VH-VL binders against q960a1r229to459. Designs and how they scored, part 27

Target 1, 231 residues: q960a1r229to459
Amino acid sequence: LKGDRIELLLPKNIDQFKKFKKDRTVISSGLITRFVSTRNPKEFSQKWISTKYVKEFNEITVNKDSVVVGAALNIQKMADTLTSSLSINIGKEIDSFIQKFSSPQIANFATWTGAIISGAKSSLSVSDLLILFNVLDAKLTLLNNSGELTQVAIEEFAEKKLFATHTIVNAIFSRSLTGFLFCLKLGETSEQDSTNFNFAALVGNQVSRIFVGLGGQPKRLTSLEVHIDAL
Below, E stands for the ipSAE of ESMFold2; O stands for the ipSAE of OpenDDE; V2 stands for 0.75 times the mean of E and O plus 0.25 times the DockQ between their complexes.

## First folded at step 11 (VH-VL; framework fv_ramucirumab)

Design d5 (at its last look DockQ between E and O 0.01; V2 from the best seeds 0.00; counts 0 for: pae E 15.9 > 2, placed apart)
Fold by ESMFold2, look of step 11:
Structure d5 (fold): chain C 231 residues (1-231), chain A 120 residues (1-120), chain B 107 residues (1-107)
Amino acid sequence: as target 1 above (231 residues)
Amino acid sequence: EVQLVQSGGGLVKPGGSLRLSCAASGFTFSDYYMNWVRQAPGKGLEWVSSISSSSSYIYYADSVKGRFTISRDNAKNSLYLQMNSLRAEDTAVYYCARGYLSYYYGMDVWGQGTMVTVSS
Amino acid sequence: DIQMTQSPSSVSASIGDRVTITCRASQSISSYLGWYQQKPGKAPKLLIYAASSLQSGVPSRFSGSGSGTYFTLTISSLQAEDFAVYFCQQSYRTPWTFGGGTKVDIK
C-alpha cells in the first residue's frame, strides 16, 4: 500500500507555534476527529498544527476595560468567562442563549474559534456564535503568515475572509458594555444546532447594536438602532 | 411569587430508599439549572447534585455517586432526587435550589428543606 | 477537591459594628465565590455572587471582595437581623464546596 503519514505538531507556546506554523493546517477543535480513509487511498500526507496546548491561546486576561479570551478555549469556558466579566444582564442572556446554541456536550468540547470560522465561511448557514460576537462588538487578534499580530472587528474578519490567511489568537470584549442583551433563536429542536433565524439586540448602551441572521453573515439593522436610540 | 416547595422526606432504615420532590412556581423552570444541597444536623452545607436545564449535564458529589439519581420533569416543573442504599451519614436536611448554566451566579432561590433521617 | 477555609469561626459584635469575614481557597477559584446567610431553621440566602456582586434585594451594607484564593465579606454597619451564620462557597470546580461557616453573635 502507498505510504500515508499524518504529522501533527502540538506546540506549547506562541513562539513555538510561530516557528512551526508555516505550510501547516491549523486545527483549533477541542474534539479529536477520527481520520476516515478514502475508498481508493492515494499518496496523501497531511501536516497539521494544533492550538490546543499553546499557552497564549488558552489564556484569559481581564483588564479594567476589556476581557481577552484565548482562541483554544471551548465554547462553555468562553461563556463562563464573559459572564464573570460583563454585566449581569448581558452575562445571563449569554448563558441562556448558549443553552439553545448547540448541544451542551458540543459546547463543552468544541472551540469558539471553530464555530466562528465555520460561520464566517458560510453564505447559507445561520450562526448563533457569530451573531453573539457581532452584537457584543467583539474584536479578534489575528496572527498573519509572517508572525505579526493585528486586531480587527469581527465584521471585518468575515467581510475580508481573513480566516483564509490568518490564525485567530484571541477575542477581545469591552467591559464597558451596558444595557440589556436580548437573543432569539428559532430552530427545529432544542440542544441541536438547527437555527433557521436568529436575532440579537443590545439596547440601553450608548449606541444600540441590533443584528438579524437569515443566512450568511449577520445583518446589522442600523435604521432600527437609530429609531430605538431616539426613544 | 418565585418559590420551590419540597416534599418526600422522612425516616428510613439503612439500606432503604426515598424519593425527594421539589415543585417550582413563579418562573420558567426549564430555563434553569437545579441543585440539591444537604446539611447534616449541627453541621455545614454540602452540595449533593446538579442537573442542567435539559438534563444533558448531571453532576454528583463522590459520596452519593451510584446511589442517588437526580432528575427533572420540565412539563411538571418538578425536580427529583432518588436516594437508594441510604446510610446513617445521609441523615440531613435536603434543600433544592435554583441555579444557572454558569455556577458563577450562585443559587438564588431555595426550597424550605426536607428532613431525611436514616436510623435503625 | 478545593477546600474553603473561613475565619473566624465566630464573631461577637454589637449593632453598628463593621464585621469582616474571610474565606480562603486551597487553590485559585478566580471570582467563582458566593456568600450565603443562614438563620436557624431556614434555608440559606444568597447575598453575594461572583465574589463582589450584590444579589438583588440584599442591603448595600453587605459587600464582597477578592479574587483567586482570598475573599472577604463585609457588613459595614451590623443590624439586628444580621446575626446569623455566613457561608462561602466556591463554584469553580466540582464538588462545589462550602466553607465551614462563621457565626455572627450578639456581643
Scores: ipSAE 0.000, ipTM 0.421, lowest interface PAE 15.9, mean pLDDT 80
Fold by OpenDDE, look of step 11:
Structure d5 (fold): chain C 231 residues (1-231), chain A 120 residues (1-120), chain B 107 residues (1-107)
Amino acid sequence: as target 1 above (231 residues)
Amino acid sequence: EVQLVQSGGGLVKPGGSLRLSCAASGFTFSDYYMNWVRQAPGKGLEWVSSISSSSSYIYYADSVKGRFTISRDNAKNSLYLQMNSLRAEDTAVYYCARGYLSYYYGMDVWGQGTMVTVSS
Amino acid sequence: DIQMTQSPSSVSASIGDRVTITCRASQSISSYLGWYQQKPGKAPKLLIYAASSLQSGVPSRFSGSGSGTYFTLTISSLQAEDFAVYFCQQSYRTPWTFGGGTKVDIK
């Protein structure tokens, strides 16, 4: 899509994406990245870049000990991948948790990246995907404005507000996690995306991971982890 | 047996080039990120580079960026490090090591190391 | 970059002694910390991952603890084969930085 005021670029791979991004301050949070426009009305132009056809953003890779999920995938595809690739005691809980996360429409059309960014930006909202990523110790692959790829923990992503300067390319999950996953979501009403409280605990792993969401970034309950691991 | 066997290295003048190789066996090589870590004589460990399973993601330490190139051939179960524009400070034992970028579970398999000496 | 400060740089102990090595990160790294053992002329060996998880095949006398910015490796009862240099490594973000190392000498 090309015009005097609007331009849409459709890169097919990460290299093309990097090239297109160099002259454009664009951050991807879904299928279509945030557009860049001029503030001058006389020279108003909108420049868009889409992740829809970028291979790396749309791929699922299942390795021996890891699963890689592209940033352009919807929440349901991400959940299905994790459910099928992780241990049964973890995967089944992920499936159950995501089914309660939002309506089927949202799960099938909204990207997990969008949900993660939205959660990370908010100091008030309770993000179910954010707590899930934390409890599973997920890593994010990020593309910075210089065209460099880096990998960060979800805690770093949120703490440093990297969503402001980086584009999420994919998430990496460990397939080596053991034990049992427990997730809890409480909202005002059932079957709605109105979470007021969430809880996630991975127990029986080499290291227990326990998080609570009360608003903003999930809080890790290290004292409880120590107690559980001592049992 | 899971193992990494290294080859290459040696003595080179400043500005010269070397290529290191690492052969993997005993595991599905293509499923793992691979890494290079170096250790100067009498010094500590320094991460050098990492490459993903399909080579889609590559990372370098700032100290070697633009000079070193990491690559892999999954069909040959081999990891490579092309080192160009070598400097005296690049003198070290270089190790290849298995591990994901997440590295939450550490680098659990290491090669025997290869000595690289850069000297005039 | 995240700086890892390891202490002490060296320690001499007798067989049976309890040895503790510390590692401090310049910023919080949660539990993304590994401990490695390196014997003379050999490659490093992974001992502990995720701050406190024992790698398979590693003796139980080795243990790791800590989170955030302060971590410890403990050898509950030092054995003759434990003579080595020990390194901590943060895996929180690239570059994966190591501590300066601790040499453990047997008296």
Scores: ipSAE 0.006, ipTM 0.511, lowest interface PAE 11.3, mean pLDDT 86
ESMFold2 (binder alone), look of step 11: mean pLDDT 93; pTM 0.946

Design d6 (at its last look DockQ between E and O 0.02; V2 from the best seeds 0.00; counts 0 for: pae E 14.7 > 2, placed apart)
Fold by ESMFold2, look of step 11:
Structure d6 (fold): chain C 231 residues (1-231), chain A 120 residues (1-120), chain B 107 residues (1-107)
Amino acid sequence: as target 1 above (231 residues)
Amino acid sequence: EVQLVQSGGGLVKPGGSLRLSCAASGFTFSDYAMNWVRQAPGKGLEWVSSISSRSSYIYYADSVKGRFTISRDNAKNSLYLQMNSLRAEDTAVYYCARGYLNYYYGMDVWGQGTMVTVSS
Amino acid sequence: DIQMTQSPSSVSASIGDRVTITCRASQSISSYLGWYQQKPGKAPKLLIYAASSLQSGVPSRFSGSGSGTYFTLTISSLQAEDFAVYFCQQSYSTPWTFGGGTKVDIK
């Protein structure tokens, strides 16, 4: 292990993160352990910046009308937060759905942002977290390379491929959602390139939200929403 | 001053009816879920009914379902419990209590309680 | 229904004592648990929400802990005004059930 250098920055807040995030690879908490313990020289010759210790990326804020989940939190912590912060009929289904698509080991280790970015990049795979974010009308706070913050809907993040030019800071969920959440996962659990079917519906909200995952980005079923809302 | 003021209790025979009222002041009533909780003499607390801020979701304990009706009038900042077909086991102090749209935050403001006595 | 079991049903304690009250749920309720204090002839008062969060205006000698099925309320140094009945309540699933109560008595 000679000739290679590793530089990993560990900023403590978003102001430091902005100052030091230039031409660096952003590493989530869920990825650091694998990269650090790997002795591949090519992987260790890059400059990295971690989200792990950035205060704003590790925050959970529960307001009267919204829940904000920081980008560095793992999938299980995000799921627990949503389960406890949203209405009973929605939170229970989130808890049940998470148990169907991730093991406790993965959920306690991987970040939700890693899973969302992976799903948003894929034209073929079906992402369970991505469909969940779509049905819950999640918003993302994004940091561009110039240090500016914007908020976008989860659909726009994937559609415009903002993962290529932006860093996720947090996700925002409305606590005003009402009705019943229903989630289905069909098919085998497999590697990234496998095909699966999933479905998520929030019914009895002001406007129902219904999505299907058949490969690539979840598709909104607006015609079905109109029929259901008419009943 | 955040406050819930109750009225409407009393003595009634089995099979009778009463209507409880709970008047809110000092906060935006339409932002909160509302609850009825009762306590029989010498006994613990029992949740009775809840209503969401816009009345879209209404819940009842099994022991009162079909006999009690919770309602609210957001224009009058008032919560009501219509109690029909009263039984001796409904004898209790009835409290109204403010909750949130999400029940995670508990019931943080309570009325003074209204005694309801059902006896022959 | 989710059954909430409080223990002990009563405790005798002196001013300055540390008092711990437990509450068990018959199934997981995550952190959807509140603690209430009730004095004779008075309405209940919220002390703790979300298992461990202090309600505003509640003295810091009160603390809550736990998640899932096992929860505790602790009074670190009992004061004269703390002699009351304490209830836990789950808000995870309807019916929103209360524990049976724990009476904290002087002496």
Scores: ipSAE 0.000, ipTM 0.443, lowest interface PAE 14.7, mean pLDDT 81
Fold by OpenDDE, look of step 11:
Parts: C-alpha cells; structure tokens; sequence
Structure d6 (fold): chain C 231 residues (1-231), chain A 120 residues (1-120), chain B 107 residues (1-107)
C-alpha cells in the first residue's frame, strides 16, 4: 500500500520480510495507529513493513517441553495458548492474570510483542506481560538487520535494547515448569489498563522465580527466592 | 485418544505418482509439526519430510527433494504427502508422525504406516 | 548431515538381563537424541527423548544417558515384551537421521 505519507509492505513470509525490512519500520498486527501531526503532512513520509501476514510470525507450535508463539499474535491468543499448554497450576493463573491485564478490545487486537517492546522501552511503565515473561523465563527469537536469528532472554532484550535493532519473531516458553504461579496486579481500579504495581511468583519449581514490577524492567527478588526454597 | 490414521499408498510403476494421507485426532493438530518417515523392507528408518504447524517451514530429505510435496489441511486435521516421479528406492512403509519442528523432541505419535511399492 | 552410528547391530539376551545400546553422532548434538522401539509390523514407539527423558507410559527399566556425541540406552532388566529393534535418532537439526538399529533378540 502506498499513500501520500505512508508506504506499507505486507510480506507473506519471513524471506520476503527479510528482503523488505532494511529501511522500514516494523509494525505488528493490531496496530493502533497514531496520527502524526505535522505542519506539512505531504512532506512526511514513513516506510513500514507489517508482520500481519507473515506466516512465520503467526504460528503456534506446541513442543514436548516448550511452546512457541508467533510475534504477530494478539495478547489473548498468546494467553490462551499458554493457558492450555502449561501445567494447570500455572496456566490458570496466566489466564486470570491476562483477563485483568487490559480491556477485551486491547487483548484481542494488540499483539503481545507490542506490549513487550513498550514495556522494555519504558523506565516508568509497569508491564504485565513483561513480568509474566520474566517469571516464566521466556525466550525471544530475534531477527537482526543481517537476517540472522538469535535467541535471547527477556532481560537481555531489555538491557541491550535489542528492540532498536532486532525484530521479535516469536516467544518460547518452557513446558517443564512446575509448581504454582501467583500473579498480582494493582492499578487505579481493578479493571483499568493502568498498572501501578505487579507481582509474579513461581513457587514449587526447582528454583523459585519471583519478580516485582514498579516501573520498567521487573526486579527479581532473589533473597525471597532463597528463603522460599529453604522452606 | 491421540492417534494418526493413514491411507493411500499401494503399487505404482516407476515414474508414477501416489498421494498419502494422514488423519489426526485426539489433539490440536494445528499446534504441532508433522513428519513423514519411511522404512524400506528390512531396513532402518529414514526421515522424509517435515512441515510446521501452519506450513511456514517445510523440509525435505535430499533423496526426495523436488519429487515429494508435504502439505497439511488443519481444518481437516490432515497431513499429506504427494509423491511424484517415484523410484524403486522409494519402496517403503511410510509413517506419518507427530513431531516438533521448532524444537526437536522426536516424534511421539505415529500412524500405522502405509506400504508404497514402486516396481516395473 | 549428521551421521548416527548405532552399536551393536544385534544382541542376544535373556529375560532379566541388563542390555545397553550405544549411539554415536558424527558431531555434537547436545542432548537432542531420541530412542525408539519397533516391533515387527508395528510403527516405532518413542521411548526416550532429549537423551535421558522418559516418554510418558514407558517403563522405568528404560533409561537414556549421554550428551554431545555419545549416548546410551539401557534396559535394566529385560522383559519378554522388550524383544524388538531399537533406533536412536538425532533431533538436533534437519535432516533428522536415525541410527542403523539394534535388534534385541532372545538368547
């Protein structure tokens, strides 16, 4: 699609995506478009490439010990996949947590990738998906500018600001996690999208994982983990 | 019950074509990669082809590349193998098997197998 | 391609015996190795995945070990139903490749 200000490419596969990505801004499916106010709109041009129709970004793969979720999928689809693929004690909590994450409209139309990136970019915002990914020790598959794929932890993604140079292709979750997941979200109201505080704890796994979100990257509570694991 | 039920196969002359089918039930077919593996009479197992959950990733053994086509219809919970330009060395029992293409954990569910015989 | 060398090609054993089968990879495959059991006229059955993880429903007398290029399948106490052909498979990268198989028959 070519407009006065926007040129959008819609690749159908990752190979096409790689070819066209070079100088284009990647946008995901479910994009909430913002109007760009310029003094002269005709002078403003933006080249975009969408993941919406890229097959590889829209796949779900359930493995024996892992589940892979494509980057173009919405938050609800990701949550449903995790809920059904992980242990009941973890999956139920994920479902509950995501139901409180945002309005149904956002959950159904916004990509989880968008939420992860926005959370990683911000030092102030509290991201529910970011804490969830951290507590579950999720991994991201990234595509760099050279067309190479790499796998990184969420913390590395945020710390190295890989969102500036890499494109998320999918997320990988372990199906080997055991124990119980506890998640807490606090906002202005229980139904508002704004989160002021979140907490996630995986207890009863080989090693407990406990995180708190007060803004930006969630903080791991290692001292508490050690204490809990000693009980 | 998780199962794969195969159909197709039979006797064909060299240069001929066959289409194998594999029907899945008891699990969410569209979430899993699928594979074809064959076994010549009295021989070992040979991987033939793999296809990801939504057909984004497809792989073939060099021995069948350009001749065989793997495909799937997730709406019908079905896996297919179109075999063209068949050769005598393609004679084997063909198995469909549920696998894990993104991460390699083996194949945990197998069809009953279908015999393909290529002979003049 | 990764070559899988399985040994022995055959072994005769008695009920109650300890049986060990070896699989060697031409290059490191980390722990991406599976073991399959196949009985005559039947499809293979997954026994072990990820080198040492027991597939659900498989008896505990089966165990797998190893990493890198050397792997073993062990049947601690052979039972009557264990007489079959066993295959190793590398699941590290495509093309997936199998060992040549080991026939476990009765002595």
Amino acid sequence: as target 1 above (231 residues)
Amino acid sequence: EVQLVQSGGGLVKPGGSLRLSCAASGFTFSDYAMNWVRQAPGKGLEWVSSISSRSSYIYYADSVKGRFTISRDNAKNSLYLQMNSLRAEDTAVYYCARGYLNYYYGMDVWGQGTMVTVSS
Amino acid sequence: DIQMTQSPSSVSASIGDRVTITCRASQSISSYLGWYQQKPGKAPKLLIYAASSLQSGVPSRFSGSGSGTYFTLTISSLQAEDFAVYFCQQSYSTPWTFGGGTKVDIK
Scores: ipSAE 0.018, ipTM 0.543, lowest interface PAE 7.2, mean pLDDT 87
ESMFold2 (binder alone), look of step 11: mean pLDDT 93; pTM 0.946

## First folded at step 12 (VH-VL; framework fv_ramucirumab)

Design e1 (at its last look DockQ between E and O 0.05; V2 from the best seeds 0.00; counts 0 for: pae E 20.2 > 2, placed apart)
Fold by OpenDDE, look of step 12:
Structure e1 (fold): chain C 231 residues (1-231), chain A 120 residues (1-120), chain B 107 residues (1-107)
Amino acid sequence: as target 1 above (231 residues)
Amino acid sequence: EVQLVQSGGGLVKPGGSLRLSCAASGFTFSDYAMNWVRQAPGKGLEWVSSISSSSSYIYYADSVKGRFTISRDNAKNSLYLQMNSLRAEDTAVYYCARDYLDYYYGMDVWGQGTMVTVSS
Amino acid sequence: DIQMTQSPSSVSASIGDRVTITCRASQSISSYLGWYQQKPGKAPKLLIYAASSLQSGVPSRFSGSGSGTYFTLTISSLQAEDFAVYFCQQSYSTPWTFGGGTKVDIK
């Protein structure tokens, strides 16, 4: 990481965070956030801060029909939340998938946001979390540079490269998903983030969702979905 | 019975303010995101604002940003829309609407609407 | 913003007719599409969510189809109570946007 660690009163909530980021460019991986500002046309300042104390970035909210996971949560915590909040047939597969993942990202308690962003940035990277978010039809709450919140589908986030301009605040998942989740990961080793191929299918839902990952944004297999839904 | 009952609104001059209220009953209000949608006379529907179940996440249409404030009191099963700096183009019937499944899949319960007229 | 375009703007039909309304999105919205029915002086009523899921209590003569950028609402056999204005709405990303509406009136 480039730049100094900022010593400041850390924002405790999204409003304070908004105030702090005002007139600043914010790049965030959920846990770590970079604030960039220009004091003069010739000088550029960069500070790194943590969002670990921001309530909305760390919250887990289980609503009747949705579950919200803050952007600063580590992958395991997110996974555990989803596992326990979604239907058993979906949750068990999530748990299994994450346990099998065993990547340094999980071992190092990296944020799911970081994993999502990394996956979205690189066409060469196969992100297990990205495909999971896609198959689960996740939506992201984003904070733009103007301090306003927007909500977008995960596909939109990646396609429009919103990671360059927006800060992920949380992800929202539907608890109304039915059916069965099937996930597959193929990589060189089980101990490294070396996924070369992944697959995720939610079937038995009103609308099937099937994705394959070979790098970058997972590809949706719409034809297969149509076929499955017709069975 | 699941229902939303609206109150407030009326006639106001440009630059004026109004506060709309929406009272929920028949369901666990705190479990649902809520919305405001408006409809100008003879026109289509326009989303105005949304607020999450816990009020943590609020969204506004560009047309009302900085002027309108959505809020809720879950203890009172109430949704509010504070409208400031009202403009003629804000004239519309305003609806509160429950978000279906709290996942923004649509709005399945609507209030009866409240007319807001901004005119000199 | 995602623009939703409905067609036709109006349609005259008779009871028993099959009526199809189209909604096009300016970009892919996957299945984040809802259909509403609005009668004069009344609030909209949700008919279809997630492009094809029928809302509880809605007659089966209503159906929704489509994904991506093209969606349709179909009334298989128009009934007297179905004369109304219909709106599509995307919930893919904020701001949520509605189509311009389609008025179904009696021929």
Scores: ipSAE 0.817, ipTM 0.909, lowest interface PAE 0.6, mean pLDDT 90
Fold by ESMFold2, look of step 12:
Structure e1 (fold): chain C 231 residues (1-231), chain A 120 residues (1-120), chain B 107 residues (1-107)
Amino acid sequence: as target 1 above (231 residues)
Amino acid sequence: EVQLVQSGGGLVKPGGSLRLSCAASGFTFSDYAMNWVRQAPGKGLEWVSSISSSSSYIYYADSVKGRFTISRDNAKNSLYLQMNSLRAEDTAVYYCARDYLDYYYGMDVWGQGTMVTVSS
Amino acid sequence: DIQMTQSPSSVSASIGDRVTITCRASQSISSYLGWYQQKPGKAPKLLIYAASSLQSGVPSRFSGSGSGTYFTLTISSLQAEDFAVYFCQQSYSTPWTFGGGTKVDIK
């Protein structure tokens, strides 16, 4: 009787991750035990590699002009970092918005990368984290199968389906963002319900960014941005 | 007035070194990324190097990697390009240009250009 | 490396003509595309950023369009001051690369 066994690698730094990643399925730190316990052993990938202990994926770097958040961090740690690192008008709204869409339990266990990938894959779901990344003009550092790094805008990550061929290393947010961030979430209730519609706007910045979530990828409202920037 | 004023350059023999300078005024220099772009006489534009506003991200074209070093001093509002092991192929007008942090919004302010000639 | 292929290499046109310049990327660059104008003896000048956004102070006869691998710069009614060389540049992935340029000359 032939059964599959699983091999899980736990690299400690990015050099080990690059060396051992080659033919393995990447797992974020937030879901390993749930995935294993719910899957049929015959259906499991035989070889997995985790981001959980990679030092570079767990780092936070606050520079003068940017804040860099490692891919393995949970949603709450990312939110706290952005809240304290960006301007007060933006940070307060990030804190408020994340508290509305994520319970403390989920925010402390789920990775922001898991949420971003889930949102980027979906043609029907409205993702609160994805719209936040779009309005903040987030950049992602990606690692391809050859070990090369590429920096892309969050919009491109979703448009080109780069989640299928690349591993997220970190997200980069500008600390030069100014103005006011406004976020809105509509669902059945405000208590962790599915989002039916969301909206995010950064106005009074160098170039306004305004997005609407109606299902699938956030839609940029460039005509409205032009109108607001002209005032 | 927002401007970038370049200095340095000149004639140098192959294998020699030069340091180019670019002084910023009229804007908060520390809020911007900076680039070096060169243009051989009568030819097109070639990107050389970029540096983020805090120097945390630095990029080089393959043709200059290991020979050129970009740096900045935000206290002096100045950008530098140290050019070592110069080759005839490095002969060009060198421009400094400011950029936004994500390189998405383009190089909106350029210096006047500095000629570097590598010959003999 | 992402190669940027610009066409035509040159165009002869009269004042008032509509001029279209094309830039093709060897892989998708989303909207990370800028257009620059360069007059003899001068530094390049940014015209269009993010493929289609007009830089402040640039006349509205200039427009950009495209995404992915195919981009255009259009001058809707050519003026005497528009005779120059035009470059596209991608800022999607290092090395940032320029197109070969398009020289717009008077007929």
Scores: ipSAE 0.000, ipTM 0.424, lowest interface PAE 17.4, mean pLDDT 80
ESMFold2 (binder alone), look of step 12: mean pLDDT 92; pTM 0.932
ESMFold2, look of step 14: ipSAE 0.000; ipTM 0.411
ESMFold2 (binder alone), look of step 14: mean pLDDT 92; pTM 0.941
OpenDDE, look of step 14: ipSAE 0.788; ipTM 0.898
ESMFold2, look of step 15: ipSAE 0.000; ipTM 0.404
ESMFold2 (binder alone), look of step 15: mean pLDDT 92; pTM 0.938
OpenDDE, look of step 15: ipSAE 0.556; ipTM 0.850

